# Designs tried in a protein design chat: VH-VL binders against Probable ABC transporter phosphonate/phosphite binding protein PhnD2 (phnD2). Part 8

Target 1, 264 residues: Probable ABC transporter phosphonate/phosphite binding protein PhnD2 (phnD2), of Prochlorococcus marinus (a3pdp9)
Amino acid sequence: SADPDKLIVALIPDENAATVIQDNQGLKDYLTEAFDKEIELVVTTDYSSMIEAARNDRLDLAYFGPLSYVLAKAVSDIEPFAARIKGGTKTYNSCIIGNTKKGVTSFDDIKGTTFALGDPASTSSRLFPELTLAENGLTKGKDFQGVFLGSHDAVALAVQNGNAQAGGMACPILKSLKKKGVIDPSKVTTIAQSSPIPQYPWTMRSTLSPELKEKIRFTFLDLDSDKVLKPFNADGFASITDSDYDGIRKAGKLLGLDLSKFVK

## First folded at step 1 (VH-VL)

Design g8 (framework fv_guselkumab)
Fold by ESMFold2-Fast, scan of step 1:
Structure g8 (fold): chain C 264 residues (1-264), chain A 123 residues (1-123), chain B 111 residues (1-111)
Amino acid sequence: as target 1 above (264 residues)
Amino acid sequence: EVQLVQSGAEVKKPGESLKISCKGSGYSFTSYWIGWVRQMPGKGLEWMGIIYPGDSDTRYSPSFQGQVTISADKSISTAYLQWSSLKASDTAMYYCARQKYGYFSRTDAFDIWGQGTLVTVSS
Amino acid sequence: QSVLTQPPSVSGAPGQRVTISCTGSSSNIGAGYDVHWYQQLPGTAPKLLIYGNSNRPSGVPDRFSGSKSGTSASLAITGLQSEDEADYYCQSYDSSLSGYVFGGGTKLTVL
């Protein structure tokens, strides 16, 4: 039932805040014109803060990662409506990476090392890396020590600099960092890629008016501007539903995640 | 099979220069870091620094930066610890030890140790 | 002087259990860095006894065990034997110093 004059749009801090804000300026401008409303971009300090903001009905639109969405959906009145599409698919992969100079080029080399993880509520920088390592006989706390660095770019830099010998992150973010010259491909080896992961869901507060929700859905699904889409490395946005994330719920249970630890 | 063998005991006077060695065998020398650890008579262990022989990347403890030079010659699988001007306070046992991931590692230990080189500096 | 604090001595009788503590801070053990333990028998070089908080190298008896909690770590020795009489050192990494730190050492005396 709400139709606010200003829409608060939250973006998951999968990279440093400056990069996230910069990459989303084109979208902000597009949404400002499309909705004829003020658009405020918000990047929280961590994934759990964004989940808490959603739980308290403080976000109108929220671009979650898959796991943080599943966690937020359990405690918030939100609904998913679109995900970015690239090369005809609505999926991406998680990468396990190693420091080349330190000789971390295989799963066996991870044993006894410090493994960099992003945010605890990250799918491709926590959940899938831990599951992939477990599938290969490596258990966090037993075979390697995990350290949470908060974001995917922090993981990539830590592995490149040798502050962690291995790490897990989104393959598309690694590819972007290499293209931008932030990561030197000769210093970081990709050890493995995960099975496909559903793309980040765009979500909206369910209490927004039906007319506004329809307008939001249409605006994203009809987005065809190269100027807006290229910074996100997307061909467009495609419709999604909550059930598209059931695989993430299953994976979270396999890892033993407790929803209460992410809410408060 | 894997060994680190250090040079023999040294007796020196203050102001003299010294270079001691640590030779690795039975493993890929360039795949591991070599650390240096000091133990003063009757005292505990102090980490001095480490080197990656593959590219001579060297890191020092703040207490030893500028006091010693650590180097390596990968062609003969040997690491070195050097003083330009010894002091009586340098009297100690010096150990070299092997580490897979070096000082960047938060989990890797010094798994193989040399037998030690006793350095005595007295007038 | 040492960044990691150990008791200077500990003693026990043959067959007993002793525990040697290693107390750190938020910049080392508290930051999640692993703790390693070394045994130094009189007149010998240190030998790796425990790595990665709780793992034993080949040849180390299972009566030696390690644990870590919060800003501290502990080495437990059960079934004490006379040959265990040695100095024991803990080691971790310290982020504030960007380097390795050792405890002051604990002399174990088997009565």
Scores: ipSAE 0.000, ipTM 0.394, lowest interface PAE 18.5, mean pLDDT 87

Design g9 (from g1 with heavy chain E100V Y101G D103Y S104E G106Y W107G F108M P110V; framework fv_guselkumab)
Fold by ESMFold2-Fast, scan of step 1:
Structure g9 (fold): chain C 264 residues (1-264), chain A 121 residues (1-121), chain B 111 residues (1-111)
Amino acid sequence: as target 1 above (264 residues)
Amino acid sequence: EVQLVQSGAEVKKPGESLKISCKGSGYSFTSYWIGWVRQMPGKGLEWMGIIYPGDSDTRYSPSFQGQVTISADKSISTAYLQWSSLKASDTAMYYCARHVGYYELYGMDVWGQGTLVTVSS
Amino acid sequence: QSVLTQPPSVSGAPGQRVTISCTGSSSNIGAGYDVHWYQQLPGTAPKLLIYGNSNRPSGVPDRFSGSKSGTSASLAITGLQSEDEADYYCQSYDSSLSGYVFGGGTKLTVL
């Protein structure tokens, strides 16, 4: 069991690193005071790098996306403990979007186009968009060309600028970009929204001491600081378990990703 | 300590059958994909196919589908590559390699030493 | 020919920097699939050098780095040493072939 003087806290790069780091400064300050420990925020270059860092026991706390979490869980000693709650729910949706000027406003308009995807291990910017398209008779590599751009904000900008005619991303991130004026709602059409997706899990490495793990869990679950929660656009954090992500495991297998075949 | 150990060099005539092996040790053999890679003399690497030993889920490169059979015996932690009828063009070094993570995203982190197959009259 | 294109050879003096390119298409690197790099010393099996575009396995010196942009990837080697003489291969996934693809390999000579 470990009780280190410094906690390494990793954050999934769902947007550019500067935005991710800035949005989590309040959390860093809060945890530094709550634990009386040094907090190091880490944003990896891509989702697979964060999975590998977890596999090698280099992360104390990690804020994964759902798919990257189930991938990391298969090869790492980590455990989920909290997810953000907003409007009484612990879920969010994936959006399929199209460029309005290029006339991409329905599934049929995606045929023969370039479709922007985030990171290959992204749930709302890869897995759910590809499944939704397949359910509507559109197969990547046959009916449209997929291009992985690495992050949700990159997808939104590519679709708005016409570098891709359509794309998939987290609906909450799209909403945020529209509010910031980065995305013009008249230039980008939402074609579809997915069924609910379990929210990003906060995880901790299982080898931390039981006392520290309980302190971490309670610190997040009791968090009511507007300074910390406002950047997350969250009302708070609520308890979660590994089985909350079984739907992601099923979705991964439907897309040909057998996540159960990867163990530590 | 994680390693893949391949069977020894083979010298065969066209039309003969052959089965070469790749034995894993030092890890959970059933939890990782095993791939096969060909390297012809003076040429680069060619991916042939991959197998998940836990349930024998097997996938082939289109170039090798129907030309070879990939199999595994999880009770002895061994994967196999087999030809029913060898051709002179099968002369090559054959490597087995372990894949980490799901196969589109992660590379081959542990390689066997290779099995040299020479097919000549 | 190889689906991924590499220069057949590159050379440099000790201490210098060399870059090895890997050029793909819209069905592989251009589709965003990760690029991995392997080092093959003479008479030995390939060794994983870089995975997932830019990550180093334990034991690989930080003078080796990878990057990816558009339909291409690059392996950079700084502080070149004589023991770096080897063949280097890039590898990705191709959606049109539903399988892995390798580059043709690059022979690195340290002068």
Scores: ipSAE 0.006, ipTM 0.456, lowest interface PAE 13.5, mean pLDDT 87

Design i1 (framework fv_iscalimab)
Fold by ESMFold2-Fast, scan of step 1:
Structure i1 (fold): chain C 264 residues (1-264), chain A 121 residues (1-121), chain B 112 residues (1-112)
Amino acid sequence: as target 1 above (264 residues)
Amino acid sequence: QVQLVESGGGVVQPGRSLRLSCAASGFTFSSYGMHWVRQAPGKGLEWVAVISYDGSNKYHADSVKGRFTISRDNSKITLYLQMNSLRTEDTAVYYCAKDRGEYWYDYFDYWGQGTLVTVSS
Amino acid sequence: DIVMTQSPLSLTVTPGEPASISCRSSQSLLHSNGYNYLDWYLQKPGQSPQVLISLGSNRASGVPDRFSGSGSGTDFTLKISRVEAEDVGVYYCMQALQTPYTFGPGTKVDIR
């Protein structure tokens, strides 16, 4: 079993790569010290690239979104061990948003518009928005045109600027962008919020040595330093299991997602 | 009101060690990130290292990584740079600089006067 | 590492005339929060550097109105509307988007 001198930590591009790297820099430094190993952060080009990296055993630790994790788990020897916790909860919500100036403030206003989506393998900027719209009688390609922009921040900006009239994204990322002044609350309306979604899973390669896997799990679960956690707004990490993502598997099947669309 | 005063510079032979200090005043030292920046004689500015407000997070430039260590003592209101295995190319004026934020998210709003380190045989 | 370049590297200005300095980065400095993490510093002869402009265009406290910063992404400009004798020195741009922070090579501004 593997106990490498260097650990490759892969991160999905849920925002632009520079933001993702910056938000994880403190964690990288903490893990370097805790493990006495070189830590390499890798932000993949898209969510599918991370799924392929996992499938081909090219990563040691991976910070997936829920859907990309479920897709990777089906084709890889990986195991989830921790998720962010804040205010006692390990869940978040997806938001459907509309451009206020364009008059998009309800589901009916989305008909005939361009709807911004993140990455095809995103839970809160693809899967849940499409399901929510379908449940409200709106079908992609028939009632509105979907455009994949690749990341949550790109969705928010496109809706604010009117390049798309509506879009779907993670509510916590929208809140962060509003707090930072990137998104003006008067220009973007939240039309709907989804039911709770399980938080992004931290995942490790199953072929790492049992001793290293225990050390990794212990290090994350015992991490209570607000200095390390502050840049990405978490109180800590809490234990998770694969079955916590069964709801995501059900949602994917309900939307008719085909695994062959995501892995090549 | 805000002041940063560097000390500990001097002339040393290659391979030796020096410890630089930066004494801060006029602000809540324990609330801000701190940096070290150097400037070789007649050359431009080169960023060296950063430390978060409480000392838990650090980053060192590749040119000094493994040889230099940034640290701080919030009870003494002092920033440090431990410089080991000094090389002639480390000859520079070393400035401490205050970050606007708790980590390293913003610009350097205040700089010290600098302390000269000369590494020669 | 992000590489920073400046042009011109040297500039001589008649007092009261304008000056313009360009700074370019090897990758975009525009963060998802909408800010450009590009700062401008001035080092006067024999003195420590001092901040002039932060986040692309925000003048630092106490900096005269004659200084202005503009640009976005990879291309930035520092303008001095009327250069005064006390403005002599070396001007540096710096990216603070990611570690390691990197400075431009500097632009030396002199008076005729």
Scores: ipSAE 0.000, ipTM 0.367, lowest interface PAE 22.4, mean pLDDT 87

Design i10 (framework fv_iscalimab)
Fold by ESMFold2-Fast, scan of step 1:
Structure i10 (fold): chain C 264 residues (1-264), chain A 119 residues (1-119), chain B 112 residues (1-112)
Amino acid sequence: as target 1 above (264 residues)
Amino acid sequence: QVQLVESGGGVVQPGRSLRLSCAASGFTFSSYGMHWVRQAPGKGLEWVAVISYDGSNKYHADSVKGRFTISRDNSKITLYLQMNSLRTEDTAVYYCAKGYDTLWYFDLWGQGTLVTVSS
Amino acid sequence: DIVMTQSPLSLTVTPGEPASISCRSSQSLLHSNGYNYLDWYLQKPGQSPQVLISLGSNRASGVPDRFSGSGSGTDFTLKISRVEAEDVGVYYCMQALQTPYTFGPGTKVDIR
């Protein structure tokens, strides 16, 4: 089992790389001090690149989205150990949004439009939006055209600017973008919110030494720093297990997702 | 200060009820599984119950199942053990402990509270 | 339920001499992830228990290196290379593979 002097920590690119890196600087500093090790933050170009890195055993810690985690878990020796918690819950929701000026305020208004999607392996900006639309009689490629923009902030901006008439994304990211003034609430309407989705899992390489794995778990679960937690909008981190993501596995199968399309 | 403090122990007659409390401080209570472990005078340790970090999963040892109920209030940062239909063999020091199913061991124990069930 | 047994149940050691405690489980504690879910605890007189070893052989933070754990599956050993006065107490093995979690009966270690 491994106890490396440098830990490679991968972060899912759910927003642009600069935002992701900035939001995790406090965590990097905290982990550097806690482990007395060099911490290297890695933001991959897309979700599939992060899955591939995990498959090739190149990541020590990885902060996945729910779907990208279940895809990575199928081909990698990784284990989930923590997820952010707020108000006693470790779930979030996916939002379907429409451009207000183009009159997209209901499911029927999405027919014949361009619908913005994030990364193909995203839960809240691909999987849940497509399932929600299908449940409401709207099929991608038949009733609307999907366009993959790669990240949640790209989806929000495309809908706000009218480059897409509607889109799907994480509700917490939309809220954050509105708070920062990046998204004008008068220009974007929330059409629907999904049922609860389990929060992004922090995962570790299973081949790390038992001593290091225990230290990693303690470090995250005992994290009580406002500086580190504020960017995550969290009260802390709570323990999770692989079975917490079984609902995501069922949703992926229902949508007919092929693992090979995310790894190759 | 990182600590667990039990309270609510005392002398009680068989068939009666008692509620134990465990107040946590110095760590993120809502992130960890919490347990009750007891020790009869001069005897070994016996695991009693566990509750998951969010309260969604609970398990009770067969010796207390149906009589004892573990619960937690994350907003009050407190763990509870409701003990009904008490028997003389329930006489023990009751410890609350932080650890499994979140950690690989019990990393923090309270000082214990004595429950004496006697006529 | 997984039943835990220990031997000996009591031992008296001359200071500076080694001590060895055995623990047996009624079922294998080896998980498919490659780890044995067997932990060792020490309860000093008048105190709450404290962890010594986790996952069969992982020494807990602050525990002196004179303590070591070994074994796999159903048979485990805790060794103290040189027993000191502060090591007096009752030693418990515990399985954490499945609920209900179960302790061994304990081994009382005295000096003299």
Scores: ipSAE 0.000, ipTM 0.420, lowest interface PAE 16.6, mean pLDDT 88

Design i11 (framework fv_iscalimab)
Fold by ESMFold2-Fast, scan of step 1:
Structure i11 (fold): chain C 264 residues (1-264), chain A 124 residues (1-124), chain B 112 residues (1-112)
Amino acid sequence: as target 1 above (264 residues)
Amino acid sequence: QVQLVESGGGVVQPGRSLRLSCAASGFTFSSYGMHWVRQAPGKGLEWVAVISYDGSNKYHADSVKGRFTISRDNSKITLYLQMNSLRTEDTAVYYCARDSGYRYFTWYYGMDVWGQGTLVTVSS
Amino acid sequence: DIVMTQSPLSLTVTPGEPASISCRSSQSLLHSNGYNYLDWYLQKPGQSPQVLISLGSNRASGVPDRFSGSGSGTDFTLKISRVEAEDVGVYYCMQALQTPYTFGPGTKVDIR
């Protein structure tokens, strides 16, 4: 078991890398002091690259999305230990959005349009939007054309500027972008919200020493700093287990995901 | 390398005041809460006070509340305990200790580093 | 205030013999975050206290694996699988769930 002098902490690229790094500077500072170790934040170019890094035991801590976690867990020796809580819940929702000027305000309006998707391994900007559309009679490649833009903020901007007429993304990220003035609420309509999705899991590689793993778990679960929690829009972190993500495994199978696409 | 060194103890008469200091080294002092714990001769440990990393939050044991005040100067990397209206029952070795929680915790989570202690004797 | 009790208050062991110390709290020390705010400290003769176990079962850095903490809620145990001469001293449990933080009365461990 390992107790490295430097911890490699990977963050899922759910927004552009600059935003992800900037939003997590408070966390980096907190972990540096908490562990008395050098902390290196890593943001990969896509979700699959982060899964591959985990598979090769290159990450000490990794903040995955739900689907990318399930995919990584199948091929990596990692364990989940904490997830964000907000308003007493450990869940969030996926939003289907439409361009207001182009009149995309309902499912029927999506037919014949370009639908913006995030990363292929994203839960709220790929898996849940595609399943929701299919359950409403809209099939990707038949009723609309899907385009993968790689991140949630890219989806929101594409829908706002009309490069895509509709798209799917995390509702909390949309809310954040509206608050920041990046997205104008008058230009983007929320068509639907998904059922609850379990929050992004924090994970650690299982080969870390038992003492370090306990320290990591405690450090997150007892975090109450507004400076660190504010970028996560969180009241704190709560304990989670692998079985909390069984619903995501089921959803992935329903979409027909091929695990081999995410491992190189 | 991580070290806490107390000073300021001595013999004082009842009703007088004394200020204890605790000098920290080998860690980022401003990132940790700090405690004072005392031990009367031949007795067990008694918690006295705690202060948050930024000094905004302070708590004192009922036996010393209103008489003792914990404070810190992060620029001088020093913890203090101002002891007023001293009583014979305040006679003890006073330890400063680092909270095992980190800069974003406002509450105590254990004491992982302890000083050598400084003896305070209150006698007439 | 949360009251802490320990048993036994004194224990004499032969080197290599196991030892077990019990600690009880008047209220549950289990926080909603899943941790028990219960620490174990050792004070060797003439020395400052040192941490052994934090958060019920988390062994402190440098503490030998012959020491282990267990329990939850109101009942906690510190076990030493084989006592060595260097383990002589007074063992204290302490709750950190709420102010004022309170120590148990201590258990004195001696070698026969």
Scores: ipSAE 0.000, ipTM 0.425, lowest interface PAE 17.3, mean pLDDT 87

Design i12 (framework fv_iscalimab)
Fold by ESMFold2-Fast, scan of step 1:
Structure i12 (fold): chain C 264 residues (1-264), chain A 119 residues (1-119), chain B 112 residues (1-112)
Amino acid sequence: as target 1 above (264 residues)
Amino acid sequence: QVQLVESGGGVVQPGRSLRLSCAASGFTFSDYGMHWVRQAPGKGLEWVAVIWYDGSDKYHADSVKGRFTISRDNSKITLYLQMNSLRTEDTAVYYCARDEGYTFYFDYWGQGTLVTVSS
Amino acid sequence: DIVMTQSPLSLTVTPGEPASISCRSSQSLLYSNGYNYLDWYLQKPGQSPQVLISLGSYRASGVPDRFSGSGSGTDFTLKISRVEAEDVGVYYCMQALEYPYTFGPGTKVDIR
């Protein structure tokens, strides 16, 4: 069992690396004090790189998206322990958005367009947008062309600037970008919101010592610092289990997702 | 364009075996989970078994567990149901069905094949 | 196993009038991901079953908008706003939350 002097903490690149690092500085400071250990924040180039790092036992803590977690869990010795909670819920939604000036305000307007997607292993910027479109009779590659832009903020900006006519992304990230003035609400129309999706899981390497694992779990679940929680738009963290992601796992398998496509 | 065609049904005595096939066409078979569902004469639908897209996971209803085995051959684009130790209560029309994959419903069904178990 | 029940088991409607079918599960079908794993199927006389609604309320491709699904947890409803002659058949709910998948007993819908 391991009790390293330095903890490597990986963060999924759901936005550009600078924003992800900045939003997690408070967490880094908090964990440094709580554990009396060096904390190194790591943001990989893409979701598959983070999955590969976990497979190679290179990460002590990892903040995955739901689908990337399911993919990583299949090839890594990791365990989930906490997810953010806001207003009594451990869920979030995926949004389908359209460019207002280009007249993309409904599902019918997406037919024949370029649709922006995040990372291939993203739940709210790939899997759920494709599910929502399919439920409305729109199939990727037949009714519209999908383009992978790698992150949620890239999707939002592409739709706002008209480089894509429509796109899919996490609703909380869209709301954050609007609050920061990065996205102008008059330029981007929300066409649909998905049903609730389980929140991003915090995970830890299973081979960490039982004492350290319990300390990590307690530290997150007992966290009430506004400095740390505000960037996550969270009231705190709540306990989760692997089975909370079974719905994501089933969807991924039925779609025939090949884990080898997510390694570089 | 999507088609599922069942075959292998017939009249068989109790205790014997029968193998059903479901030939798929018009889609990439290896991307979809497949199910068997049966319907006894004049009765409702009963779920029998599932097999995942790659054959890695299977599940059978308790009523057939240990007697029936679902399998698939992705290279032959065919789903199978091996039925052993047949009982009179197994008399039914057997349907194969495709699991849509996105929202977990049966979007296409075959025409069914009748299995009659009688003495 | 999750037990599914339906009511009524038989329903006769005048063409153009609405119809409502209830489905109840012995266990909540609302999963932690926020979806209700409840589907509705129609079997017309002499035909294979066909899907109408998935995940509680999502209309399947090609299904007319006069069909709608609602409900959450253990109680679900299928509504037909204006019943047509082609809607005659047996309607089944099915839970897809966990294996074994289980169907309701069916509701037979006839026209007067």
Scores: ipSAE 0.000, ipTM 0.403, lowest interface PAE 15.9, mean pLDDT 87

Design i13 (framework fv_iscalimab)
Fold by ESMFold2-Fast, scan of step 1:
Structure i13 (fold): chain C 264 residues (1-264), chain A 120 residues (1-120), chain B 112 residues (1-112)
Amino acid sequence: as target 1 above (264 residues)
Amino acid sequence: QVQLVESGGGVVQPGRSLRLSCAASGFTFSDYGMHWVRQAPGKGLEWVAVIWYDGSDKYHADSVKGRFTISRDNSKITLYLQMNSLRTEDTAVYYCARGSDYYEWGFDYWGQGTLVTVSS
Amino acid sequence: DIVMTQSPLSLTVTPGEPASISCRSSQSLLYSNGYNYLDWYLQKPGQSPQVLISLGSYRASGVPDRFSGSGSGTDFTLKISRVEAEDVGVYYCMQALEYPYTFGPGTKVDIR
């Protein structure tokens, strides 16, 4: 339906599902009041499952990461409309981290180690870390072994505990985990920080009515509730377009990802 | 060190079957799409088949479609090519190749190849 | 199917001299994301193929900088600025834009 009675809102599982769901209860309440509709929050097992749900037209709103968005866009009729803004910017960075006790404090120390990665479709926990390492002469499968752990918090914990000697993840999530006391700053060293990455896009399926799409867009752009914005660590949401993610498409191709393979 | 080691080739009569294996090591096998590429004696390269990192999608070239089936076992870290109804023109060295991304695309590493000879 | 052609099919060069190989596709390999889905592979005598260039112009890890790829759409060139004895072999271009992936016929490079 173009104007459904219930909106299915998917959230990318960049951390464990319980944390993602709990942190977004304020958003659920806000959207319920704003749209006068039932809101169902969905957190899939992995990024690929969320892409598949979008492909099968099962999601009304979806909060993707940048790479999972461009992958979903290749196989789904969706459109981006808003991204978080903080301090006047709509970008974030990827961090390469090392275990301090294991002596991993530089790129050279990564050679011969196990490197923790998030989900295969993650921008800051897969794509940018692998490209950064390659640019520094380190090739996955040759110079180090990659291990996909599925989420950013899993990467941080594995590196802290020494189960992986190094890893890649979103710098904002690392900062949040340090602030919460989940990660001890003395045990994890930041080796490198990437260039700016466009923030996670909020998307909607294009088959929603024009009237509903406009209402959704303005509901997010007008959002100024501290309760809702606190989990996003945001001042608000600002308008975005598909072309804002062209840099991600370029990065994906440099790593060898073929977005066209999703089109059947 | 990334290694791909093919096995299962040999001499076989037309109409029979062979199963090729490719044992991978030195990387996380389940992260990569995998391909089979063949080369007839003294001829050029011909792409045969691809399989995605999780086995959820496959494609076979028209010359082998319906006769060959690509598959993988991520627990055994092995790629397979089941070849049925073999023809003389299937005689070739068969290479296992790793895709450059986790779905598949291009080939960043190749195996040493295994020879399949289909003759009377 | 996309048809790939190469020119010349055979090339003999004096060591230290440059070499150039052309590759043409029957349709554009330039995708809407701005990349050309064209790879170059080298097969040395008795050996497996190895990647030289991916996505038209990006050198593979460990490939000397004397190798360069250029071109866009339907016309591509592989250049070796200074051919060495180790460069002998058959060079193949391949399109990875759509299935089936298709190779050019190969260009055999020999030393004089």
Scores: ipSAE 0.000, ipTM 0.389, lowest interface PAE 18.5, mean pLDDT 87

